# VH-VL binders against q960a1r229to459, part 48

Target 1, 231 residues: q960a1r229to459
Amino acid sequence: LKGDRIELLLPKNIDQFKKFKKDRTVISSGLITRFVSTRNPKEFSQKWISTKYVKEFNEITVNKDSVVVGAALNIQKMADTLTSSLSINIGKEIDSFIQKFSSPQIANFATWTGAIISGAKSSLSVSDLLILFNVLDAKLTLLNNSGELTQVAIEEFAEKKLFATHTIVNAIFSRSLTGFLFCLKLGETSEQDSTNFNFAALVGNQVSRIFVGLGGQPKRLTSLEVHIDAL
Below, E stands for the ipSAE of ESMFold2; O stands for the ipSAE of OpenDDE; V2 stands for 0.75 times the mean of E and O plus 0.25 times the DockQ between their complexes.

## First folded at step 27 (VH-VL; framework fv_ramucirumab)

Design z3 (at its last look DockQ between E and O 0.01; V2 from the best seeds 0.00; counts 0 for: pae O 13.4 > 2, placed apart)
Fold by ESMFold2, look of step 27:
Structure z3 (fold): chain C 231 residues (1-231), chain A 120 residues (1-120), chain B 107 residues (1-107)
Amino acid sequence: as target 1 above (231 residues)
Amino acid sequence: EVQLVQSGGGLVKPGGSLRLSCAASGFTFSSYAMNWVRQAPGKGLEWVSYIWSSGSYKYYADSVKGRFTISRDNAKNSLYLQMNSLRAEDTAVYYCARSYLDYYYGMDVWGQGTMVTVSS
Amino acid sequence: DIQMTQSPSSVSASIGDRVTITCQASQSISSWLAWYQQKPGKAPKLLIYAASSLQSGVPSRFSGSGSGTYFTLTISSLQAEDFAVYFCQQSYKTPWTFGGGTKVDIK
């Protein structure tokens, strides 16, 4: 077999990543590293850069008001972090929901960023992780090619297609969220199959957040939120 | 109590160097990003530099890029600004300030300020 | 760089007056805006973060509003201790930038 020649850079921190990112396709995969490691770099015809070994992309920072999850962490590690860092009612539902949409094997290998980008790109599929980020009012820290940082709400990331021009550095979740989280996933044959419909609601917080997934970006049910908050 | 205590200012001639220090107490220093903000006499505020909790990401305003170096020592709870090739327009009160990696919360703790005067 | 235009540059008001200060960004900054108070010879003090959220320990007479490109800071009933300069600051995109400041003088 003869495959494409790919140059893959493995920076160890965000400053190196920033300096070497120019004109490279960003990836987060351990599998690519093994494939490429047997080739001479000067023979590559495509240029990629990995987030896998960037220290800051693998970090978790817990402050009084927020928890920050690095972009290279897998889905299971993110779920465990949120479960332990957020209120009991929210954490238990996150843990339960994650187990329904991702097998343990996938959750321990797939990055949360890969799932978010896949969901944000799709106009047809229903993303379970994307609706979870929306209901939790997640924020993303983004890095552009000039080394500038921008912070956005998860909705803006998808709406403005920022995955095309920016690299996700981390996700940020408020530790001040209160109330009760409810998440629902409906698939075709099993709980880990493709989702046809999902729903997520955070009620009893200062402002309720309620979303439905019917294809493409989750849709916020603002009228229902206002009605519930008035009770 | 959460506080930032600054030192290291003074009078220098153009072309000279100074190192500003900012000592943190009352919080987990290694969990926060740190900033330098300056204010020329009678003028507004100018953000100068930023360093992440890890120390690996640094950002500088164009006015100081290549001349100033931000650094931190998390073991000593200390933030530094090395200022080289100083110019008269660098004359200002310099503040250190704490921020989260979540910039949404702003800079919630500030040092008392240190005057730097660049004059012949 | 995102420019922050603040107005008015100065205002004189009496104790008990309602004072409104505006800040306009050269591009959308969503809600990534903070307001600071600075008294003579002192460091700035954070009043409002996230455009409208009141920092702990700040009196409730201070309020913020706005999103996108237009923001306001309101002091509902001016007090003697509110004599200061007020700055807005965006934290949406580096470099973080400040407005030019508004001096509030108590008559």
Scores: ipSAE 0.501, ipTM 0.794, lowest interface PAE 2.7, mean pLDDT 85
Fold by OpenDDE, look of step 27:
Structure z3 (fold): chain C 231 residues (1-231), chain A 120 residues (1-120), chain B 107 residues (1-107)
Amino acid sequence: as target 1 above (231 residues)
Amino acid sequence: EVQLVQSGGGLVKPGGSLRLSCAASGFTFSSYAMNWVRQAPGKGLEWVSYIWSSGSYKYYADSVKGRFTISRDNAKNSLYLQMNSLRAEDTAVYYCARSYLDYYYGMDVWGQGTMVTVSS
Amino acid sequence: DIQMTQSPSSVSASIGDRVTITCQASQSISSWLAWYQQKPGKAPKLLIYAASSLQSGVPSRFSGSGSGTYFTLTISSLQAEDFAVYFCQQSYKTPWTFGGGTKVDIK
């Protein structure tokens, strides 16, 4: 993702995504209101600006076993969908966590896709959405430059920096998750990405998932998971 | 003035250990990622290790994984490379180098380098 | 690992010449590429980042282009101080890897 300012032209469906990708550089980012680049010593102001078409791509699909969230949905809609579609002990925590994420205005305006990409690119910022996606073991549907669709884990997306070469089409969440979700955020301020620490743990599921954010990408605490699962 | 000043290194026998240091000044050290890059005599550049600004994440080249440890002390504006189980092929000039928070920006500030010689 | 193939390994040129160095990645790295200049006994110097962005303080005769797997560094008019070794480096995927280097020497 190169440039001082990136404008996202979001097609309305997958077929349009393929078409647009062939004709122009299409990046899934949404509208990001956070100033992550202000921390960059180069003063490289990278803004992810969505076009008026972003909100038109707001597909939500709730299946028996999964929830599919379109890339153009704002953070609040994504959160509302997950809250209502997942188990109560998970959904309630998601709702609570997202309420602390940003102001209601920002949550209703910025896309979750933009937040995910911003978080994945940053080596300093601690992304609340990334940690949430990781603890929930979210999968992303990606479109590459050749027009092919692939599905990857959110962890792989960040590790391989796939935001540079792929377009996010949607996110897929399992509805089969059980147990309890716990989320924690520290360092919250109103204007910039100021989270210094976040934590997410899903326990009481078949396999526990525990992540911590200490600056950069969420880190999985495998040893703790093993310990918890042994209890 | 933005600069990195290195220390440590020298001659060591195979199997020995050395610790390299890199002192930063003229910039907010804790806002940057840091790297170690080495260059064998008459050879090209080889990336050795990377550490994020907070120190939370570290990466290593396969050639040094399990033997080298990168660390930093942001309070002291210092970067370190602990090298254990040194081999002859580890002989090189080692550079510390600053990376921006975004991976796009490359390594823009380098130390002067320190020579590490591993020989029996 | 991503292999970076740099060519040529060496080039002889005269002052005022246009010099082009290429770097080929074994897979797409988008624009996650930097170019460095290294003079004997000195640390590398960053010239270009993000494939085509000129580092501050670097003369405008240096330029970078390319995306995906193929990249070029161009010196539009070679100057006396430009005789050095040049390296490309990808930062797309760990481990970060460098090209083999290109020595630009005087004809």
Scores: ipSAE 0.000, ipTM 0.535, lowest interface PAE 13.4, mean pLDDT 82
ESMFold2 (binder alone), look of step 27: mean pLDDT 93; pTM 0.950

Design z4 (at its last look DockQ between E and O 0.03; V2 from the best seeds 0.00; counts 0 for: pae O 8.7 > 2, placed apart)
Fold by OpenDDE, look of step 27:
Structure z4 (fold): chain C 231 residues (1-231), chain A 120 residues (1-120), chain B 107 residues (1-107)
Amino acid sequence: as target 1 above (231 residues)
Amino acid sequence: EVQLVQSGGGLVKPGGSLRLSCAASGFTFSSYAMNWVRQAPGKGLEWVSYIWSSSSYKYYADSVKGRFTISRDNAKNSLYLQMNSLRAEDTAVYYCARSYFDYYYGMDVWGQGTMVTVSS
Amino acid sequence: DIQMTQSPSSVSASIGDRVTITCQASQSISSWLAWYQQKPGKAPKLLIYAASSLQSGVPSRFSGSGSGTYFTLTISSLQAEDFAVYFCQQSYKTPWTFGGGTKVDIK
């Protein structure tokens, strides 16, 4: 892992999360997460932090119609859960896509939440997880400052910059998705955040969802969706 | 004091409808998922329905799917169960229960229960 | 659906006895298991969550253990107020399912 690593005691539960957020800007909670320290105002550098207790916040719920993934899970575990819980034509592609992630080490230790927030904050980076969440039409459960839980689409989370005011609790994925998932990633494999282009398309019996990443937020290709659906 | 107070229920004929209510107090209602659980006389517990903090995600037991509707009004700190097309086998004490919102969703707060009797 | 098999269905014990109740899941549920106590005419009470975490306010004589498919609830020293019915419940996959219950009676 590249960057400075800081060990922090992070909350084990929602109540502790509420308290912790008051004092610090937390991007994510996990084994390795990104922490924006106000202590280094000169360099808006995101540092990797690790906790001893986030392993206890490993929430996974598989329902008949949905998969719930807790915010504390690492990227690999999130991917594994989706791979095993979604249709084979979607799950296999997710697995393949994540295997191409910048680093297996990062995938095994970094939380998906951190990746989502980092991607949402960036105007330059191409986030693989953001495009994946968009193509799968993922929903986020958020905790606001008032202690209320709300659920929003991933598009809304990024567009409204809810990471500034909300804490991600989990993500919800539909198990009713049909069709085929196609993902593409281009970039250098040797460096962190080297992705300069990604593409995701879900096509099949349902309305197609197609996204492209060229920098910043993924863009939906509605015209292409219409074209594909007409074939 | 954290509590759930239930109302509604009673005697209804097969094919009839009832609406159960559960009023929450002493905690931030919107921060918790809620459940309905029922217990037939002299029998065990059966999970009926689950709703998240928002009304977007609802789950039902197969035995009640299509007949029962779970809903909530966070502004009123209230949980509801609309029961339609009631059957004799729906006869039970119905409990509303708060899911402990810490990782594993145990039900840590329960209402006092409401008896629903479906009989001709 | 995940079936929860609870055993025994009933047990007679004396005050001070060690009582063990088991719950077996038809598939792995990791640690997504809770234990409840129910007294006649009352709502269930949460005792243990996440297989082994003691609920606040519950006496330390209650303990839970296990993961995957096999779980146990133990009362180290049975007290008079512990005579009740106990249920296990999985929350790993909907529908949530309960064990059949175990009645703990006075010997």
Scores: ipSAE 0.013, ipTM 0.542, lowest interface PAE 8.7, mean pLDDT 82
Fold by ESMFold2, look of step 27:
Structure z4 (fold): chain C 231 residues (1-231), chain A 120 residues (1-120), chain B 107 residues (1-107)
Amino acid sequence: as target 1 above (231 residues)
Amino acid sequence: EVQLVQSGGGLVKPGGSLRLSCAASGFTFSSYAMNWVRQAPGKGLEWVSYIWSSSSYKYYADSVKGRFTISRDNAKNSLYLQMNSLRAEDTAVYYCARSYFDYYYGMDVWGQGTMVTVSS
Amino acid sequence: DIQMTQSPSSVSASIGDRVTITCQASQSISSWLAWYQQKPGKAPKLLIYAASSLQSGVPSRFSGSGSGTYFTLTISSLQAEDFAVYFCQQSYKTPWTFGGGTKVDIK
């Protein structure tokens, strides 16, 4: 009889989601699993919502010039979509890179948004998904508490800390990317992603994109890009 | 042939109501977001309202919030705008238009427009 | 709201002339800008999306450029059917606002 109870809200559309979200922590499918396993009675009063059942958060759309991945999809589904939708050289490297940094079990249950938000918040960790999004010049569609939609580049999302005031709706990737993608990860892998160093480069595109991860946000190597583009 | 065919315009007194309809054909209506855009006589374009393919997100310009309601019926390939408490400044040609969810690609198919006149 | 300032409001030109129309945003909108053409009594027609990409079926004499706050639509050699009103629209943040329009008339 003692303790607080947990209220779990499962909205089925964005209007319900907006009405529920105002005073609650947003939950992806991975976060729900973690919180329901706690045995601490103090945490029973926490209120949670889920994007799992909102159609637009779960959609995959392949357009002529872009591919769009809904925010509630897991990492493996995102990787499969990008592999099949982008050029062969880029898609094969994405698939290979995802396999190196995440076990198949984790990739099938964790959302890409959870990993991106975790990486964007961290000043200490090296995020493999965040560097991948940076090198691919990913764009995000964001929804604020007032119901406004905004589109931003992945760099702006992290730089301006938009995870604090916005909900990610989807990610958008260009299908016009060309050239070769190279990704490298060094370090020991754990449940919390303990990469010490990562590197990602897209070369042979109109403008090269080259990033390094040493802790916190990936750093763009613009001087190296200029040198490579001059060759 | 991809097209949007509009109906439901007319003359109405201030405070009255009117419902606009937009019928889609030649494409998978349920895969697209839909928009209402209006143009007062001799004036520019104003984006009025927007609805996702699932109806789970709706947006309204401040000038029409609380008075206009956007809706869609994907089974009937139809988009609607219910306009209540009409004012003289709502007088315009109203267009329906489709867009992709990401809107980055703009509004690529438009209806022919329907005139709404609000006057005493 | 993001204000879109379009100039000139009107231009007189002859068939074969090069015409440039500008659109300025009150804040950066990256490349989230479209251009529309509207003839009298007709619905707008999409010409350019994503600042510079030509919509299918639009003649190559139309081109768009720009990013951030400053954008242009160029018609390299006017044709008879190009005499119309042209509008820009941002899609960076709702409400998705239009410019005031530019009327291209016969000299």
Scores: ipSAE 0.302, ipTM 0.697, lowest interface PAE 4.7, mean pLDDT 82
ESMFold2 (binder alone), look of step 27: mean pLDDT 93; pTM 0.947

Design z5 (at its last look DockQ between E and O 0.01; V2 from the best seeds 0.00; counts 0 for: pae O 11.1 > 2, placed apart)
Fold by OpenDDE, look of step 27:
Structure z5 (fold): chain C 231 residues (1-231), chain A 120 residues (1-120), chain B 107 residues (1-107)
Amino acid sequence: as target 1 above (231 residues)
Amino acid sequence: EVQLVQSGGGLVKPGGSLRLSCAASGFTFSSYAMNWVRQAPGKGLEWVSYIWSSGSYKYYADSVKGRFTISRDNAKNSLYLQMNSLRAEDTAVYYCARTYLDYYYGMDVWGQGTMVTVSS
Amino acid sequence: DIQMTQSPSSVSASIGDRVTITCQASQSISSWLAWYQQKPGKAPKLLIYAASSLQSGVPSRFSGSGSGTYFTLTISSLQAEDFAVYFCQQSYKTPWTFGGGTKVDIK
């Protein structure tokens, strides 16, 4: 730890995360341009991992029923994994959506975890990754300050602001999703924090999931889901 | 030294307008979200408005929504509050305040305050 | 909106006393609570953030505790300069809301 700026070693697996947590504060991935510093390092429970170290942690697991994406993977790798592992009508839309998310340079360098955290901590900004994770019903594996692992829904992570006390270890996506994914984005630029509106809908022969972002956390459109499912 | 210096305010009639300014120094202004908080005489603190570091997003208390506009000029290290359609109940000392770190953890730097009096 | 109920509204104490102020939220705000000190004619000063984190430069006699809906600010040994009004504030959900304040005056 150096003063107000924190540079940490990056854990490469869950066991290392646990070990690190015993002696250190919560570790989270950061985006390229976002360095979280604290004037009170001893009291601040969250430390951000520089994006320059995230390439050392690239765990990906594809199971029969799920895709597990490590916390330190960049946005593009996450997207590529999901694109290749989910149904074509979902995966293609993910790929297309991510291409609109940011420049290739940012997508290849910034972690999805950093983006999720940045989006979750903002009560005003619209996060493309959060809406994507919500529409896909993603689950996060979290490490708390006691070294315990828990699994939570992405909406719970954001709602309870768990980024302040927990470290994201990975995200889990279902491979059983069917139907079609539709994503929309409106923003001033393709850079971070520029999205003013986004929309995501997963519709098909299963229960629909529909979310909208209008400045803040994604909101689920339950009534629309019910209507669509009744068609 | 990190500081916020306020200007503007004064006496205005109901229905009138005022513009408050807050000049930042000693820190990277563009990296911090900013707030306006007010305090009526002898009363508690009331949050008024919040603006993102980039200025892209703004939020207001219901009591001032539609009447007040928060803005910032990061090139000039300045925060503003345009107050229109002022009411007697808007009478208060207004503070600009920096959000500690990002979006949360309280407000760690405050201006000296400026008095706004709305009276006939 | 999240209502913050602060108690007591006032407390008289002597130098060296332990003083405890409480703040209750109408719903869970996790640890997104800050405490401020305000002296007459001055702007508020941040004491505690994230419910229990001491702001830089604040004496160690100040401490914050709690999570969810119930929070406390404690002054372990009251000093002369601590006579002031104290406010809690939630930063969990907009609009940000403050408690009603607690005046700590000399007995």
Scores: ipSAE 0.000, ipTM 0.548, lowest interface PAE 11.1, mean pLDDT 82
Fold by ESMFold2, look of step 27:
Structure z5 (fold): chain C 231 residues (1-231), chain A 120 residues (1-120), chain B 107 residues (1-107)
Amino acid sequence: as target 1 above (231 residues)
Amino acid sequence: EVQLVQSGGGLVKPGGSLRLSCAASGFTFSSYAMNWVRQAPGKGLEWVSYIWSSGSYKYYADSVKGRFTISRDNAKNSLYLQMNSLRAEDTAVYYCARTYLDYYYGMDVWGQGTMVTVSS
Amino acid sequence: DIQMTQSPSSVSASIGDRVTITCQASQSISSWLAWYQQKPGKAPKLLIYAASSLQSGVPSRFSGSGSGTYFTLTISSLQAEDFAVYFCQQSYKTPWTFGGGTKVDIK
């Protein structure tokens, strides 16, 4: 008896996801079909679990001082939420940056988590969402296979390669950020997500945050931040 | 006013059961995660259990896992802790406390506390 | 589990003194730390969240600092009502854990 076996589980809430995700490859929105043939195909099994229908991964929570964006939301929905939840100066720049990053059609279908994980895995590409998350000091809630939650800064997620051992549950952004956000990117096309260089700065906040993307994880310009904050 | 009012404590024998209640008022209960925290006489604070605003995610300290069950009824603005197979070590004042889903803001509203005594 | 080590266990101080309490985490918890005050017979009260952010309604003589594994709570000018036990608490990773407490005696 020969053939590939694919099991795809579609949990409806986080309790089901937590119980059944062990030893399964997590897929975000979008369809991935993989068929492989081997000498012993019955021994080959792919077990997948989707975030698409998990209620809690599709939720948005707006608190007094934070906004929480579920992991399964698309890029456009995340952008709209941040634009309406953060200060006008920051929100307007986020909206403008997303328009340069991706066409409206792509932003309405791709998940923000897919883009973040792709950027965090790559040592060669320049990720626009990853630099945006860094400049906004984003925090991530992560779920491990033991059902434990951890809450980490976006920098730690990429640095420690936590995408390999954890599932992103949501992102958390402070609504108390102040000042002005400035974003720049070069070489981007909306069809290919190609950026040669990007730059993001939040200045006039209590602690300035300034990043440059030249390939791999964005680099923080801490000397410039200290200089700007001293003025 | 924002308030958490607790009930359901008392004296029980080892192996017995109690159900603690925590009634919320003055805020949108369904927008907050909830905790149970206990304090043995003369001792520090120990986190016991946590439940998300939706009720779908629950987590327990190892010392109570399998014996205690956290639950909530968002329609009744109420949080519960079912305590089974009680031991002398469970003797404590039990507090309910709310948090935002992200936990970054700490536990900002606490109930008045309910004493649970487990003794022969 | 993340262990929270708090020191000193007690301190005696006069009204007007500057009091500093420290909290050490067994691993980095970034800035996911809160400070609570508890008076005898009462529930804990949140003072500081996110390591350094002052909770609404808390006097400005309270301040918090630190990140990673080392954190402090400072009372810049001790008042009579500050007699209490103070606890730190991490919310970086479940289970959430508290420090052992610091008793502040006035006199």
Scores: ipSAE 0.246, ipTM 0.698, lowest interface PAE 5.2, mean pLDDT 83
ESMFold2 (binder alone), look of step 27: mean pLDDT 93; pTM 0.948

